# VH-VL binders against q10491r548to677: the designs that were tried, part 11

Target 1, 130 residues: q10491r548to677
Amino acid sequence: KVFKLGILIQNEKVRKDRLLSNREVGVILTSSQLMFFKNVYWISGLLDQLEDFKRSHSFSPCYFSPHLTSLSADYIIPLSDLVAYGDGSRIENELYSFSVKQKNQRTHVFSVTNVDELNDWLVKINFVST

## First folded at step 17 (VH-VL)

Design x2
Fold by ESMFold2, last read:
Structure x2 (fold): chain C 130 residues (1-130), chain A 123 residues (1-123), chain B 106 residues (1-106)
Amino acid sequence: as target 1 above (130 residues)
Amino acid sequence: QVTLKESGPVLVKPTETLTLTCTVSGFSLSNARMGVSWIRQPPGKALEWLAYIFSNDEKSYRTSLKSRLTISKDTSKNQVVLTMTNMDPVDTATYYCARTLDEDDYSPYFDYWGQGTLVTVSS
Amino acid sequence: QPVLTQPPSLSVSPGQTASITCSGEELGDRYAYWYQQKPGQSPVLVMYQDSKRPSGIPERFSGSNSGNTATLTISGTQAMDEADYYCQAWDTWTYVFGGGTKLTVL
């Protein structure tokens, strides 16, 4: 089951402990893992497809192209004991960042421009990872 | 003493699936911030990273090859397995596994390499 | 696609200083890593995080990174230093290797 689909800005720790805003990545939260995709145009298309269905007020099923089950991720983070939390680090003005981390493992940092989207990611990741 | 050793077939037919096993010693695949990468080198050419897996099962795949690659580990056997589908003569290379260290969330790097195994895909 | 550019070859006399360069836009913010590969052998890490030397690597090896260019420097170059040298960077979960530099000690 997919719990959330969206686009995040991936942040990377570089020299002088700066958090560099690398690129937008597509993200799918499943029951067991976060899946990441460097090509975001098809995820943008999925989000546009969903918005078009909402505008049409259709009661028919929303079908995605491509099918979500055919996706091959670039990066995978398992959810076992993963905690998502707000990050006080500022990457740029008006970005809201959060981190995901397992004990003694790499911290991954992501950003969004909307605080409600940030909180929705935090709630859903932490819900699924419990 | 950290060692890694690659094993698998030396000759593969086109379209077949390659399965390579990396057996590690001198460290545990459960050690935090440690992982194993697969890197290949065609004869006379540069290194090309393929995939890695870390102790927590975080995985990364080279974008151009991600649909052909699967990486997994068995901590109890000290083994990391790479599967690569639809082999072609251009995939002929020496395949290495390497220990991959994550130091303070900076880019992970390869501190110990196996001796490599030559995989030839017949024409 | 990130690209790390190295000269394909470099020749130095024994005792001289060899400077192997690696250029790419990713190196402006990111650490460089260097690997030595002698003929018929596996790569060996010789420099990490721009300028840190792993245990067992001679002090004549040093590294720097400035202005999108990383440099591996070998002072007092010896015949045993003949090898291919690869630089490496990482961006968004993916590695990039340079094309390699063949160092010849004549």
Scores: ipSAE 0.826, ipTM 0.922, lowest interface PAE 0.5, mean pLDDT 88
Fold by ESMFold2, last read:
Structure x2 (fold): chain C 130 residues (1-130), chain A 123 residues (1-123), chain B 106 residues (1-106)
Amino acid sequence: as target 1 above (130 residues)
Amino acid sequence: QVTLKESGPVLVKPTETLTLTCTVSGFSLSNARMGVSWIRQPPGKALEWLAYIFSNDEKSYRTSLKSRLTISKDTSKNQVVLTMTNMDPVDTATYYCARTLDEDDYSPYFDYWGQGTLVTVSS
Amino acid sequence: QPVLTQPPSLSVSPGQTASITCSGEELGDRYAYWYQQKPGQSPVLVMYQDSKRPSGIPERFSGSNSGNTATLTISGTQAMDEADYYCQAWDTWTYVFGGGTKLTVL
């Protein structure tokens, strides 16, 4: 089951005292994991399909092409004991950042351009992670 | 002493699925910020990273191969398993598993390597 | 996308300093790692995070990384240092190895 899909800006450091990655990644939140995709064009197409579905009539099921379960992720973060949290800071160019972390594991940092989108990601990740 | 040992078939036919097992000792697959990577090296060619899995089940796949790869682990058996579908003669290589460290959220690196296993894909 | 370029070979006499370069756009913004591989053997980590030496690696090995170039330096090169050397870098989700440099001593 998919709880949210979208595009995030990845902000991860790979060297002390430096944030290096400011790239867009596609993200699918499922009941058990976050799935990440370096190629974002396909997720834009899925978002377009969702908008086309809304235009047609909201009473019928929405089917995606390709089927979401057939997608191969580049990176996978499991949700077990995962916490998503925002630091509340407004980053340069009006980016809003949040982190996801499991105890004693790597912290992953992401950004969005809209505070409502930030809050929606936080709420949904933390809801599914519990 | 940290050791990693690859096992699997030495000869695979085209289109078959390769299954490789990495058996580790000297550390636990549940240790935080530790994982195992698979890296291959075709004869006379450079190293090519394929995938890793960490103790928390975080996984990463080489983008060009992600549709053919599945990585998993069994912590109780100290094993990491890689499957690679639709093998082709160009996939002939020595396949290594290596312990992967995630030091202070920096890019992970490979501190201990297995001896490698040569997999030949013949037509 | 990222490419790490190494010279394919380097020859030095015993006692000379060997400098093996690894070039990539903005490589100095990442940590560089170096692996030694002798014929028929598995790679061995010889330098991590640009300039840190793992336990058991001789002090004659040192490293640097700035701008577009990381360098592994072997001072007082010995016959036992003859091997292929690979650099590795980039970010958490992307791992790139250089093409390797064959170091010949003599």
Scores: ipSAE 0.761, ipTM 0.886, lowest interface PAE 0.7, mean pLDDT 86
Fold by OpenDDE, look of step 17:
Structure x2 (fold): chain C 130 residues (1-130), chain A 123 residues (1-123), chain B 106 residues (1-106)
Amino acid sequence: as target 1 above (130 residues)
Amino acid sequence: QVTLKESGPVLVKPTETLTLTCTVSGFSLSNARMGVSWIRQPPGKALEWLAYIFSNDEKSYRTSLKSRLTISKDTSKNQVVLTMTNMDPVDTATYYCARTLDEDDYSPYFDYWGQGTLVTVSS
Amino acid sequence: QPVLTQPPSLSVSPGQTASITCSGEELGDRYAYWYQQKPGQSPVLVMYQDSKRPSGIPERFSGSNSGNTATLTISGTQAMDEADYYCQAWDTWTYVFGGGTKLTVL
């Protein structure tokens, strides 16, 4: 089951504890993992399908074409013991950032341009991860 | 003492699937901030990173090969497995597994390498 | 898909200083790592985080990073230093290696 599709801006930690906000990545949140795609075109296509589906169906499962299982993720994060949180900080005064963290593992930082989108990611990631 | 050892077939036919196993010792695959990467090197060519898996099962794949690659681990056996489908003669290379460190700066590197195993793809 | 560029080969006489460069736009913000590979052997880490030496690596090995270029410097080069040297960096879930530099000690 897919809980959320979207595009995030990756904030990579670099030297001097600085974060670079330079890459858009496609993201799929499923019941078991976060899947990341460097090619955002795939996700854009799926988002279009999702919008079409929402206009025609409100309470039925959304089926994507191609099947999500046929997509190969560039990067995968399991949801076990995973927590997403925001600190209210803004990057470059344009982006809203949030962190994804597992116990004793690295912290991943992502950004979005919309506060509502930020909150939606936080709610859904934490919901599925618990 | 940290050691890694690659094992698997040394000869694979075209279109077949390659399965390589990396057996580690001197550290646990459950250790935080540690993982294992697979890196290959065609004869006389440069190193090429393929995939990695960390202690929390985070996985990453080379984009150009991600549709053909699968990486997994068995912590209880101290083993990391790489599968690569639809092998081609161009995939002939020495395949290394290497311990991958995930430091605080989020710039991982490879501090210990296996001896490598030469995999030849030929009919 | 970042690219790291190294000179394909470099020759030095014993005792001279060898400087191997690694260039890429990503190196302006990210650390460089270096590996030594002798014929028929596995790569060995010789420098991490631009300028840090792992234990067991001689002090004649040093590293730096300025602008978009990382440099591995071997002072007082010895015959045993003849090898292929690869630089490496990290970028958005992936690792990138340079093309390698064959260092010949004449």
Scores: ipSAE 0.877, ipTM 0.940, lowest interface PAE 0.4, mean pLDDT 93
Fold by ESMFold2, look of step 17:
Structure x2 (fold): chain C 130 residues (1-130), chain A 123 residues (1-123), chain B 106 residues (1-106)
Amino acid sequence: as target 1 above (130 residues)
Amino acid sequence: QVTLKESGPVLVKPTETLTLTCTVSGFSLSNARMGVSWIRQPPGKALEWLAYIFSNDEKSYRTSLKSRLTISKDTSKNQVVLTMTNMDPVDTATYYCARTLDEDDYSPYFDYWGQGTLVTVSS
Amino acid sequence: QPVLTQPPSLSVSPGQTASITCSGEELGDRYAYWYQQKPGQSPVLVMYQDSKRPSGIPERFSGSNSGNTATLTISGTQAMDEADYYCQAWDTWTYVFGGGTKLTVL
């Protein structure tokens, strides 16, 4: 089951504790994990398929391609005891950042361009991870 | 005292699936900020990283190979397993496992390496 | 695709200083890591986070990173330092290795 999909900017901790806005990544939130994809074009294609379906008012439900079982993620973060948090502050280029972390593990930082999208990610990740 | 040891088949036929096991000692696979990577080296060529798994089951895969790779661990057996599908002669290499240490969210690094195991893919 | 470029080989006389370079856009912001590999052996970490030396690595090994170039420096080079040296960086959850530099001590 997919709870949310979209595109995030991945931020990486580099020399002098600086947080580098590295690249866009595709993200799928499932019931058990966050799945990340460095190639965002096919994620954009899934989003376009959803939009085309809404405009068509088809009786048949939209079917994603490729099939979700066949997806090969570049990076996977499990949701068990994962907490997502952010302060909603803007950063360079009006980006809004948030972090995800499990106790005593790596903190991952991401950015979005829309505060409503940031809040939706926070709510959904925290709901699914509990 | 930290040791890693690779095990698996030495000969594989093209199209077969390779399964490699890394057995660790001197640390626990449940220790926070510790993980295991797989790195390969074709004869006479440079190192190539394949995948890692951390104690919390975070995983990363080399993009060009991600559809062929699966990494998992069994903490109770002190084992990390790499599966690589659809083997080809170009995949002939020495395969290493290495402890991967995450220090303060910077780039993790490989502080202890196994002795490696040569996997040959024949025609 | 990230690329780390190293000279394929370097020769020094015993007692001289060897400087092995590693260049790539990734190193402008990111730490470099270095591994030594002798023939028939596994790699050994000799430098991490640009300039930090692991326990058991001789003090004659040092490292730096300026601009897009990291450098592993061996002062007072000895015959036992003859090996292949690989630099490595991390970029978006993925590791990149340089092509390696064969250090010869003549």
Scores: ipSAE 0.839, ipTM 0.929, lowest interface PAE 0.5, mean pLDDT 88
Fold by ESMFold2, fold request of step 20:
Structure x2 (fold): chain C 130 residues (1-130), chain A 123 residues (1-123), chain B 106 residues (1-106)
Amino acid sequence: as target 1 above (130 residues)
Amino acid sequence: QVTLKESGPVLVKPTETLTLTCTVSGFSLSNARMGVSWIRQPPGKALEWLAYIFSNDEKSYRTSLKSRLTISKDTSKNQVVLTMTNMDPVDTATYYCARTLDEDDYSPYFDYWGQGTLVTVSS
Amino acid sequence: QPVLTQPPSLSVSPGQTASITCSGEELGDRYAYWYQQKPGQSPVLVMYQDSKRPSGIPERFSGSNSGNTATLTISGTQAMDEADYYCQAWDTWTYVFGGGTKLTVL
């Protein structure tokens, strides 16, 4: 089951402890994992379809092509005991960042340009992971 | 003593699925921030990373091959398995597994390598 | 996608200094890693995070990264250092390796 689809800016810890706003990645939140995609072209089209669907208030389900759960991800983070956190503060260039982390594992940092989108990611990730 | 050992077929026919097993010893696959990568090297060519899996089941796949690759682990057997579908003669290479170490959220790196196994794909 | 460029070969005399370069846009912000591969053998990590030596690697091996170029330097080069050397970087969860440099000690 898909809980959220979106585009995040992947932030990466690099040399001299700097955090780069690296690149956009596509993200699918499922019941068990976050799936990440380096090619965002097809996701932009799907996001447009989702926005149109929400505005239409249709009783029919929205069919995605291809099926979201059959997609081959570039990176996968399982949700078991995963915590998403951030303060919602605006940062330089109007980016809002959050982190996802499992105990004693790698911290992943992401950014969005919209505080409502940030909060929606936080709520949904933490809901599914609990 | 940290060791990794690759096992699997030596010869594979085109279109077949390759299954490679990496058996590890000297560390646990449940150790935080530790994982195993698969890297291949065609004869006389450079190294090419394929995929990794970490103790928490985080996974990464080489973008150009992700639709053909599946990586998994069985911690109780100390095994990491790579499956690669639709093999082709260009996939002929020595396949290595390597311990992948995540230090302080920087780029994970390969500190111990297996001996490698040559997989030949012939028509 | 990303490319790490190494010279294909380098020859030095015993006792001389070998400097193997690795150039790529990714290295401007990211750490370089180096692996040694002797003929018929598996790669061995010889440098990580630009300039850190793993345990068991001789002090004559050193590394640096400036601009878009990482350099592995072997001072007092010995015959046993004859090998292929690969640089490696990471970007967005994936790796790129350089094409390798064959170091010959004449």
Scores: ipSAE 0.842, ipTM 0.931, lowest interface PAE 0.4, mean pLDDT 88

